# Ledger of designs, part 2: VHH binders against Putative glutathione-dependent formaldehyde-activating enzyme

Target 1, 157 residues: Putative glutathione-dependent formaldehyde-activating enzyme, of Halomonas elongata (e1vbt6)
Amino acid sequence: MLLEGSCHCGAVRFRVVSPHPYPFNRCYCSICRKTAGGGGYAINLSGDADTLVVHGAEHTSIYQAEIDGLTSPGERHFCSRCASALWVFDPRWPELVHPFASAIDSDLPRPPERVHLMLENKPDWVEIESREQDRCFAGYPDESIAEWHARLGLEEG

## First folded at step 1 (VHH)

Design a11 (framework vhh_7uia_1)
Fold by ESMFold2-Fast, scan of step 1:
Structure a11 (fold): chain B 157 residues (1-157), chain A 123 residues (1-123)
Amino acid sequence: as target 1 above (157 residues)
Amino acid sequence: QLQLVETGGGLVKPGGSLRLSCVVSGFTFDSYAMAWVRQAPGKELEWVSSISSGGYSTYYEDSVKGRFTISTDNAKNTLYLQMSSLKPEDTAVYYCARERGYDILTGYPFDYWGQGTQVTVSS
């Protein structure tokens, strides 16, 4: 599926092909929450990095988190004008780019099952509205985005 | 007890080669991606290379691409870094690290580290 996205001010627009377009994962860690999580979590999608086309890239800035003295190689791309979080790229997995669902303008499908991860890192004010079909993990889940889509038969091909 | 033990560091001249080894114990080695991370004197930690779970895919920082090769021997629970065409700027303590699953979204991919091995490139 072709995903189209943008920042709030319109300075940055992008397109990316996603074989895995269901917005199912909710990450509650401090990095996702503080950079992209107004509701206490961020929702990341998967896309093919080679298909990413960006208009207004001169307005895109990169943040790399520092964790226990280590600068993470993970790149969080955001609009330098309006601060909209746009996507994550990690050069250790160069085939993948992870646009935030909040930045997608295309109609995303409704996931049949959600995965809540990094729950041991959530603040007390964040409530988890878990449905019976959802999965919850104190830390990292046991499956990747691609594996989740495959297990539920939801891949685009 | 989870342990990662690096060996193979030392002093080499520019243009030389070294092979670093990291023996792991206490976990199922082939179920995790593994990485090499280095720290030069007075500088930040720098990611060098990663290998996927099972050893199928490899990734490199641009400054080492074509010179370094990451590999695994799953039967020996050992991660390797073959370093060739070494430069003075490769001087650093090299750390073996275990990665937290594929497709890491949070930016904190490492949960266990070795103690490091010193590589010095000097004439």
Scores: ipSAE 0.014, ipTM 0.357, lowest interface PAE 7.0, mean pLDDT 82

Design a12 (framework vhh_7uia_1)
Fold by ESMFold2-Fast, scan of step 1:
Structure a12 (fold): chain B 157 residues (1-157), chain A 118 residues (1-118)
Amino acid sequence: as target 1 above (157 residues)
Amino acid sequence: QLQLVETGGGLVKPGGSLRLSCVVSGFTFSRYWMAWVRQAPGKELEWVSSISGGGSSTYYEDSVKGRFTISTDNAKNTLYLQMSSLKPEDTAVYYCAKPYGDYRFDYWGQGTQVTVSS
């Protein structure tokens, strides 16, 4: 599926092909919720980095999280004008880019099951609305985004 | 609380050996693939080795095959990297990481410095 996205102010727009377009992953870690988590979590998708086309790239900035004084190689790209979080790129996995569902303008399909991860680090005010079919993890899940789509028969391309 | 703590780095001469350890707390890592990655001064990040949950499958970057051995002690939630025949090119900060297939969100420890010099 071709995903189209943008920042709030319109200075940055992008397109990327996603074989895994269901917005099912809710990450509650401090990096996700402080940079892209108005509801206490961020929702990330998977995209093919080779297909990423960006307009207004001069208005993007990169944030790399610090953990115990060390800079993570993961790059969080955001609009330098309006601060919209756009996507994550990690040079350790250069074939993939992870756009945030909040930045996607295309109609995303509704996931039949949600996965909640990094729950051990959530603050008390963040409410987890887990349903019977949902999966919850204190840290990282035992299943990739591609594996989730395959298990539920939802893979495109 | 999830935490990865790397230890065992240090200064060693070419041809020497070191064993790196990564103590994992806050989860049962035998359920997950684990990896060692490194970053040399002024160089890009390099994946070194991965091990499957439970330790049955291991993979290595070509430059370290036959010299490095990745292993786990699941009872101690500890990941190891046994490094032998060290070369100056192995000088780097070594990180323990939880790879997640095609998912870019990892958890990284603070790293441990390995310096190989004469």
Scores: ipSAE 0.000, ipTM 0.142, lowest interface PAE 14.4, mean pLDDT 78

Design b01 (framework vhh_6fv0_2)
Fold by ESMFold2-Fast, scan of step 1:
Structure b01 (fold): chain B 157 residues (1-157), chain A 120 residues (1-120)
Amino acid sequence: as target 1 above (157 residues)
Amino acid sequence: QVQLQESGGGLVQPGGSLRLSCAASGFTFSSYAMYWVRQAPEKGLEWVSTISSGGSYTYYKDSVKGRFTVSRDNAKNTLYLQMNSLKPEDAAQYYCAKDWGYSSPYFDYRGQGTQVTVSS
């Protein structure tokens, strides 16, 4: 599926092809929560980095988290004008880019099941709306984004 | 402590085969998807293959489909990559990994890697 996205102010617009476009995961870790988590979590999608086309790239800024005194190679791309979180790119996995569902303008499909992860890092004020079919993990889940789509028969292309 | 130990690399001629192994310890191996990634000289780290926790689902980089086969033995906590019809473009340091794709401090749980050289 072709995903189209933008920042709130419109300075940055982008397109990316996603074979795994369902917005199913809710990550409650401090990095996702503080950079893209207005509801106490971030929702990350998967996209093919080779297909990413950006207009207004001069208005993007990159943040790299400090983890245990080391700079993470993961790049969180934001609009430098309005601070909208746009996507994550990690050069350790250069074929992938992870746009945030909050930045996508295309109609995203509704996930039949959600995965809540990193719950041990969730602050007490954040409430979880979990359905009986949803899966909850104190740390990482037992499947990747690609595997979740495959298990539920939801792969595009 | 999570540990991953890769082995099985070496020198092979174009068209040759190698089987890589990854011995995992320090976590419940059968509960996690596992990944093969590689890094060639002057290139970034690139994804090669994924296998689901139970082994029922496998995924491959387009350029290796039909040539590489990933498998696992959960009883032995071991991940494998069978590489057939090797090309010069496959020459790289190969690593196994877990916790891929979730933007977490745990992304560094990969081993020392094993070197694959393809040369005549």
Scores: ipSAE 0.011, ipTM 0.213, lowest interface PAE 9.2, mean pLDDT 79

Design b02 (framework vhh_6fv0_2)
Fold by ESMFold2-Fast, scan of step 1:
Structure b02 (fold): chain B 157 residues (1-157), chain A 120 residues (1-120)
Amino acid sequence: as target 1 above (157 residues)
Amino acid sequence: QVQLQESGGGLVQPGGSLRLSCAASGFTFSRYYMYWVRQAPEKGLEWVSTISGSGGSTYYKDSVKGRFTVSRDNAKNTLYLQMNSLKPEDAAQYYCARGTYWGSDAFDIRGQGTQVTVSS
């Protein structure tokens, strides 16, 4: 599925092909919450990095988190004008780009199952809406984005 | 308290093999993506390999593909890196780390690492 996205002010627009377009994950870690998680979590999608096309790239800035003196190679791209979080690119997985569902303008499909991860890092004010078909993980899940789509038969192409 | 302890390094000749191990404690090991990263004295920290919590997904740095194999034994809380056809450029201090390719985390390195030397 071709995904189209933009920042709030419109200075940055992008498109990317996603073989795995279901917005099923909710990540509650401090980096996702503080950079892209107004509701206490961020929702990351999967996209093919080779297909990413950006208009207004001169208005993007990159944030890289630091932990114990080590700079993460993960790049969080955002609009330098309006601060909209747009996507994550990590050179350790150069084939993948992870746009945030909040930046996508295309109609995303509704996931039949959601995954809640990093719940041990969740602040008390964040309430989890978990359904019986959903999966909850105190830390990281034991399944990748691609494995989730394959298990539920939701791969595109 | 989270602990990661690497072992299995040593001196090998080019073309040789080594198997590294990482013993984990203080967290639910099977729930975490695990990484192998390395640092040579004159270079920065380099990502080498990633394995999902279940072991179902593995990823490798281009220069080690086909030569290195990452695996894990969740019953033993142990991560492994099988290194074959070693090259001089593979010489480095190797560390295991926690993290995630979901883009939400950085490398969490806790141990002293294990030294790999490839010479003559």
Scores: ipSAE 0.014, ipTM 0.249, lowest interface PAE 7.5, mean pLDDT 80

Design b03 (framework vhh_6fv0_2)
Fold by ESMFold2-Fast, scan of step 1:
Structure b03 (fold): chain B 157 residues (1-157), chain A 119 residues (1-119)
Amino acid sequence: as target 1 above (157 residues)
Amino acid sequence: QVQLQESGGGLVQPGGSLRLSCAASGFTFSNYWMYWVRQAPEKGLEWVSTISSGGGSTYYKDSVKGRFTVSRDNAKNTLYLQMNSLKPEDAAQYYCATYRGYSDYFDYRGQGTQVTVSS
């Protein structure tokens, strides 16, 4: 699926092809919450990095989180004008880019099952909408984004 | 196909040491960052350590810093975790992992190796 996205002020617009476009995950870690988590979590999608086209790239800035005093290689790209969180790129997996669902303008499909991760880092004011089909993890989940799509038969060609 | 085989777990007393190994096959090991993650019974996966493809950069969970050391031998396609000063809280199933998507630490393919710390 072709995903189109933008920042709030419109200075940055982008397009990327996602073979795994379901917005199923909710990450409650402090990095995701503080950089892209309006509801106490961020939702990360999967995209093919080779297909990423950015207009207004001069308005993007990169943040790399420090984890236990060391700089994470993951790059969080955001609009330097309006602060909209846009995507994550990790040079360890250069074939992948991970746009935030909040930055996507395209109509995203409704996931049949959600995965809540990093719940040990969740503040008490954040409510988990627990559906019976959802999965919850104190830390990281037991499957990748691609594996979730494969398990539920939701992979796109 | 990517295969990861963990070994080296066992029973140890508090303050003891264990060295875990992970034998990798089916991919170009030297091109991938590698991870150690652990799971205690009925809990989610917990990230423990990360090592860069060349071994020059290492990252650790705060609670294991100074006690655990990750290393790799790219010629042998093997990842290691040296665990010293083990605590009861370290008891878990340990997995080595590599990741092809977001959040970096949950794409593991081995059966894991059990670490039990007598409390």
Scores: ipSAE 0.006, ipTM 0.176, lowest interface PAE 9.5, mean pLDDT 80

Design b04 (framework vhh_6fv0_2)
Fold by ESMFold2-Fast, scan of step 1:
Structure b04 (fold): chain B 157 residues (1-157), chain A 120 residues (1-120)
Amino acid sequence: as target 1 above (157 residues)
Amino acid sequence: QVQLQESGGGLVQPGGSLRLSCAASGFTFSDYYMYWVRQAPEKGLEWVSTISWSGGSTYYKDSVKGRFTVSRDNAKNTLYLQMNSLKPEDAAQYYCAKGLRYGSYPLDYRGQGTQVTVSS
């Protein structure tokens, strides 16, 4: 599926092909929550990095988190004008780009099952409405975005 | 559940060699970048080396380049660190770590570690 996205001010627009477009994950860690988590979590999608086309790239800036004195290699790209979080690129997985569902303008499909992760880092004010079919993890899940789509038969050709 | 089990540490003389191993289970090992990190008692956690999922790309802390070699055997779900020309500054608890596909930090899980001591 072709995903089209943008920042709020319109200075940055992008498109990327996603074989795994379902917005199923909810990450409650402090990095995701503070950079892209208006509801207490962020939703990361998967995209093919080779297909990413960006207009207004000169208006993007990169944030790399520091944890325990180490700079994370993951790059969080955002609009330098309006601060909209756009995508994560991690050079450890250079074939992948992870746009935030919040930056996508295309109609995203509704996931039949959600995955809630990093719940040990969730503040008390954040309420989780977990459905019976949803999966919850105190830390990290046992499957990738691609593996989730494969397990549920939802891969895009 | 994700499990990482380090081994191969011990006491070695300066200039000596050790080979560390990390046995991984509970995840698709060949899909993840793997890391070696270390911590000495009076120092913070320190990144040492990274290896890509295929083993085709390796990265090293400047102070260990040319002395340490990271490798992996995806058929055995095992990560290795060959340490040559060991220095007193290399003495530390060594941990292997799995990266996150959803996050940007490499230390989403680490094992119990293996102790490396360098002394005469």
Scores: ipSAE 0.000, ipTM 0.153, lowest interface PAE 12.5, mean pLDDT 80

Design b05 (framework vhh_6fv0_2)
Fold by ESMFold2-Fast, scan of step 1:
Structure b05 (fold): chain B 157 residues (1-157), chain A 123 residues (1-123)
Amino acid sequence: as target 1 above (157 residues)
Amino acid sequence: QVQLQESGGGLVQPGGSLRLSCAASGFTFSSYGMYWVRQAPEKGLEWVSTISTGGRSTYYKDSVKGRFTVSRDNAKNTLYLQMNSLKPEDAAQYYCARDSYYDFWSGYSFDYRGQGTQVTVSS
């Protein structure tokens, strides 16, 4: 699926092809919450980095988190004008880009099962809105984004 | 059943070289980033190197940069660590580890590791 996205002010617009377009991941870690998680979590999608086309790239800025004294190679791209979080790119996985569902303008499919991850990092005021079919993990889940789509029969290809 | 099996450890003198291998099975190897981590007897687990799914991007702990080289062969489901100019400080049990696929959110994390291979550096 072709995904179209933008920042709130419109200075940055982008398009990316996602073979795994279901917005099923809710990440409660401090980086996701503080950069893209007004509701206590961020939702990341999977996209093919080679297909990413950006208009207004000169208005993007990159943040790299420092975790326990180490600088993460993960790049959080955001609009320098309006601060909208747009996507994560990690050069350790150069084939992938992870747009935030909050930056996507396209109608995303409704996931039949959500995954709540990094719950050990969740502050007490954040409540988990878990449905009966959802899965919860104190840290990382036991399957990749591609494996989740394959298990549920949701592959686009 | 994810399985990771390290080999290639041994005893070397300071300045020597070793090549570690990690044979992976039970998952689609080419879909995961891989790590080398190590643990000395009195120390916690320490990250050494990361390699992306296709091998295009590599990252190293500052103390091993220029001396260690990580690589992978996705057709053989094998991960490698070439270790040159070994120092006594490099002596440890070395583990290969499968990335959780989500560590870019919060730094370095892995969900599986092998039993390890011992590296000893002494004169």
Scores: ipSAE 0.014, ipTM 0.308, lowest interface PAE 7.5, mean pLDDT 81

Design b06 (framework vhh_6fv0_2)
Fold by ESMFold2-Fast, scan of step 1:
Structure b06 (fold): chain B 157 residues (1-157), chain A 119 residues (1-119)
Amino acid sequence: as target 1 above (157 residues)
Amino acid sequence: QVQLQESGGGLVQPGGSLRLSCAASGFTFSTYAMYWVRQAPEKGLEWVSTISYSGSSTYYKDSVKGRFTVSRDNAKNTLYLQMNSLKPEDAAQYYCAAGPWSRYEFDYRGQGTQVTVSS
């Protein structure tokens, strides 16, 4: 599926092909929720980095998190004008780019099941809206984004 | 609460071998993808290897492929890195780290163990 996205001010627009477009994962860790988590979590999608086309790239800036004093090689790209979080790129996996669902303008499909991860790092004010079919993890899940799509019969790649 | 403790570093001659270990506690080890990362002052941060939750999938930096092998024992909460045919450019502080497979970032890292390659 072709995904189209943008920042709030419109200075940055992008498109990327996602073989795994369902917005199912909700990450409650401090990096995701402080950089892209107004609801207490962030939702990362999967995209093919080779298909990423960006307009207004001169308006993007990169943030790399420090985790216990070590600088993460993961690049969080955001609009330098409006601060919209756009996507994550990690040069260790150059085939993949992870746009935030919040930056996608295309109509994303509704996931039949959600995965809630990093719950041990969740603030008390964040209430998990978990359905019976959803899965919850104190740390990381036991499956990748691709494996989730395969398990539910939704894989298109 | 969360602790990663590396061991097994030391001084070896070029062509030698070392086995690094990382003992994990304070989190559910089997739910985390694990990483080996190294840093030398002039080279900066370098990713070395990744292993999936179950240990069935492993990935390596091109320069260490065929020489290094990552493995894990989920029953013992321990991560390993077998390093063979060590080269001077492999000399660095080696850290183990835990992070999400899907996000490719570290959430936790240890204090590191030093590897020196010298005659």
Scores: ipSAE 0.000, ipTM 0.173, lowest interface PAE 13.5, mean pLDDT 78

Design b07 (framework vhh_6fv0_2)
Fold by ESMFold2-Fast, scan of step 1:
Structure b07 (fold): chain B 157 residues (1-157), chain A 119 residues (1-119)
Amino acid sequence: as target 1 above (157 residues)
Amino acid sequence: QVQLQESGGGLVQPGGSLRLSCAASGFTFSKYSMYWVRQAPEKGLEWVSTISGSGDSTYYKDSVKGRFTVSRDNAKNTLYLQMNSLKPEDAAQYYCARHGYSYKWFDPRGQGTQVTVSS
C-alpha cells in the first residue's frame, strides 16, 4: 500500500510504500511519548526506505535521543516549522522507515488486535485502553511488525 | 534540487581495491543518512552500506562486511566507499542515495560509477 503523509502546516509531504499498513503498535516509552505521544504513546508503521519520497525536505529536522550520554542511532524526523513528528529511520535497519500513524493522510485500516509495548516505562497517569484481544509487553514484543501481519493474515501478498 | 555525482570506479583485479566518491549538493549534507547501493548486470538494485549524518554509525551488507568501509566528509559534502579485497561478485554500477529520495521510483541523480572485477 502506498502511504501519503504530511506535517500539520503542509511544508513537508511524503509518500512511502508499506507492505504492512495496519497501525497496531502502541509504544509507551519516554521518547515516543515526549516526541509523538499526546495520548501517552506513539503508533509506528513500517515502510520501505528505498521508496520514501519527501517534498519540502529542507523543512525537516532530525532528533537523535541521548541515552546515558550516548547518541542513539535512531533518527526522528520532524517538521522544523510546525514540529509535527513524521517518521523514524534507524540505520541499523536501513531498508525500513517507520512513519507515525499520526502523520499519515491515507486511510489506514483498523487493526483487529493492538500490541502495547514498553509498558515498564509508562507513567501512572497514562491508562492502557486494552481489550481482551490486545497483547501487552513490559519491554519489546516477541514478534516483528511483519510477523504480526502474517499471524493475522493481513499481509498484502 | 538534490544532486548526487558518483566517481572512482574502474577495472580492478580480484583482491584489488577502489575508493568511490559521491559529491552531494542541493541539501544540508550533514543532516541526512546516506546509502551506497549497487546494480549488477541483469540484477536489481541492492543495498550495500549506510552511514549516519554525523558519520558515527555505519552499517553493511553481510557479504561486504570487513572488506568495505563507508565514510563521509561533511565539510566537503562528499561520501566515500573504500572497497578492499574485491571479488567478481562486487562488479556492478554503484550509486549513492540520500535518505528520503527513492532510488526505486527515481533514477539516481548521478550516473553512478562502474566497478568491474576481471577474472
Scores: ipSAE 0.006, ipTM 0.354, lowest interface PAE 9.5, mean pLDDT 80

Design b08 (framework vhh_6fv0_2)
Fold by ESMFold2-Fast, scan of step 1:
Structure b08 (fold): chain B 157 residues (1-157), chain A 121 residues (1-121)
Amino acid sequence: as target 1 above (157 residues)
Amino acid sequence: QVQLQESGGGLVQPGGSLRLSCAASGFTFSSYYMYWVRQAPEKGLEWVSTISRGGSTTYYKDSVKGRFTVSRDNAKNTLYLQMNSLKPEDAAQYYCAKEYSGYDRGWFDYRGQGTQVTVSS
């Protein structure tokens, strides 16, 4: 599926092909929550980095988390004008880019099951609205984004 | 600086066993989730296993459940993967990886240089 996205002010617009476009995972970690998590979590998608086309790239800024005094190579890309979180990219896996569902303008499919991850990092004020079909994990889930789509028969070519 | 060094790979016949080790340095090992990931030729990184900070919670890829066991020794800064009943499809370069607030389980802050596992008769 072709995904189209933008920042709130319109200075940055992008397009990327996602083989796995269901917005099913909710990440409650402090980085996701503090950078993109107004509801206490962020939702990310998978995209093919080679298909990413960006207009207004000069208006993007990159944040790299500092862990144990070292700068992580993982890049969180934001609009430098309006602060919209856009996507995550790691040059160690140059084939992948992970756009935030909040930055996507395309109509995303509704997931039949949600996965809640990094729950050991959530603050007490964040309430989990877990449905019977939902899955919850203290850290990372026991399947990848691609495996989740395959298990539910939702994989897109 | 964060360093992860894997060892214990080798050639084994189908049904055999190997024990992988990962020596960690440059960070407070007991404060992070740790992962085992693998990459077969012409494939992307595949998540294999996760272990919580204290070792009380473990997760596994469906295809390795019951055959692989992840464990850690926080006093020795060492992560382990015990692999039993190895299959040809388990042949891959195996890496240990340190927790990061990433967006897929193949998305990790740091990984080591890896150790090669070959399953062949």
Scores: ipSAE 0.012, ipTM 0.187, lowest interface PAE 8.9, mean pLDDT 79

Design b09 (framework vhh_6fv0_2)
Fold by ESMFold2-Fast, scan of step 1:
Structure b09 (fold): chain B 157 residues (1-157), chain A 119 residues (1-119)
Amino acid sequence: as target 1 above (157 residues)
Amino acid sequence: QVQLQESGGGLVQPGGSLRLSCAASGFAFSSYWMYWVRQAPEKGLEWVSTISSSGGYTYYKDSVKGRFTVSRDNAKNTLYLQMNSLKPEDAAQYYCARGGTYLPKFDYRGQGTQVTVSS
C-alpha cells in the first residue's frame, strides 16, 4: 500500500510503499513517548526505504537519542517548523523506514490485534487499555512487524 | 535447516586484532543482509555492523568505525568481521544474525564466539 504523510504545518510531505500497513505496534519506551507519544506510546509502521519520496526535505531535522552515553544510530526525522514526528530511519537496517502512524494521511486499516511493547519502560501514569486479544511484552516482542502481518493474513500483495 | 556458526574469537591484548567468521548454511545466503551483534557480561545486546546482500553497503556502530571491517564471501556462504585496534570495551560474545529482524532485536542462529581483551 502507498502511504502518504505530512507534518502538521504542511512544509514536509512524503510517500512510501508499505507491504505491512496495519498500525498495531504500540511502543512505550521513553524515546517514543517523549518524541511521538501523546498517549504514552508511539505507533510505528514499516516501509520500503527505496520507495521513500520526500517533498520539503529542507525542513526536516534529525534527532539521535543518547543511550547510556552513546549516540544511537537510529534517526528520528521531524519537521523543524512544527515539530511533527515523521519517521524513523536506522542505518543498521537501511532497507527499512518506519513512518509514525500519526504522520500518515492515508486511511490506515484497523488492526484486529495490537501489540504493546517496552512496557517495562512506561511511567505509572500511562494506562494500557489492553483488549483480551492484544499481546503485551516487557521488552521487544517475539515477532517482527512482517511476521505479525503474516500470522494474521494481512500481507499486501 | 538454517544454521549460523561463528568462530575466530579468543584472548587478545589492547591494540591487537582478531578476525571473526560466520559459516552459513540452509538458506540462500547471498539473498540476505547480515549483521554482527555482541553482548558483554551484564550488558544488553548491542549492534556492531551491517552488510548488504551484495556486500556493496556496510554500516558500523560509531565506536567501531575505522577499526572494524565487515565483509562477506557469497561463494563460500561466509560472513567476516575484521577487528583491529581492539579495546577493553570490545570484549563480548559476538553473534552473526540474518537480516529481516525489527530494531533492535536479533534472533540468534549461532552460539557466538567469545572475544576477551586483557587489561
Scores: ipSAE 0.011, ipTM 0.219, lowest interface PAE 9.4, mean pLDDT 80

Design b10 (framework vhh_6fv0_2)
Fold by ESMFold2-Fast, scan of step 1:
Structure b10 (fold): chain B 157 residues (1-157), chain A 122 residues (1-122)
Amino acid sequence: as target 1 above (157 residues)
Amino acid sequence: QVQLQESGGGLVQPGGSLRLSCAASGFTFSGYAMYWVRQAPEKGLEWVSTINSGGGSTYYKDSVKGRFTVSRDNAKNTLYLQMNSLKPEDAAQYYCAKSTYYYGSGRAFDYRGQGTQVTVSS
């Protein structure tokens, strides 16, 4: 599925092909919460990095978190004008880019099951809206986005 | 099944060079991105470099950019790391790695060899 996205001010527009367009991952870590998580979490999608087309790229800035005194290779791209969080790119997985569902303008399908991850890092005031079928993980999930789609028999983009 | 064997480490003075090699077997090497990671005493496992499956795209940790060059020979199932202008901060056990998990961190670099030691001292 072709996903179209933008920042709030419109300075940055982008398109990316996602074979797995369900917005099912909710990440509660401090990085996701502080950079893209008004509700206490961020929702990450997957996209094919080589299909990413950006208009207004000169208005993007990159944030890399510092973890235990070392700079994380993960790049969080955001609009330098309006601060909209747009996507994550990590050179450890160079074939993938992870746009935030909050930056997507295209109609996203409603996931039948959600995955809540990094719950060990969630502050007490953040409530988890977990449904019976949802999966919860103290740290990282036990499956990839592609494996999640395969397990649930879902349509690819 | 998946086996990774590093070599080429050693003792070198600051400003010196080393070339690391990694022999891979037990999987279709040409189908996977490969990584170099390192671990210094009392530090966590640190990502150093990525090379995509075809060898056309490379990525580096900021502190090694311009000094290190990753490359691969898919016909020989071999990964390389050319290290120039070595600094004391580069001293570490170096591992070549393959990752099966794309979320990173706790499950990243789940296949590593035994590593090769790089020592940088005067």
Scores: ipSAE 0.014, ipTM 0.376, lowest interface PAE 7.2, mean pLDDT 82

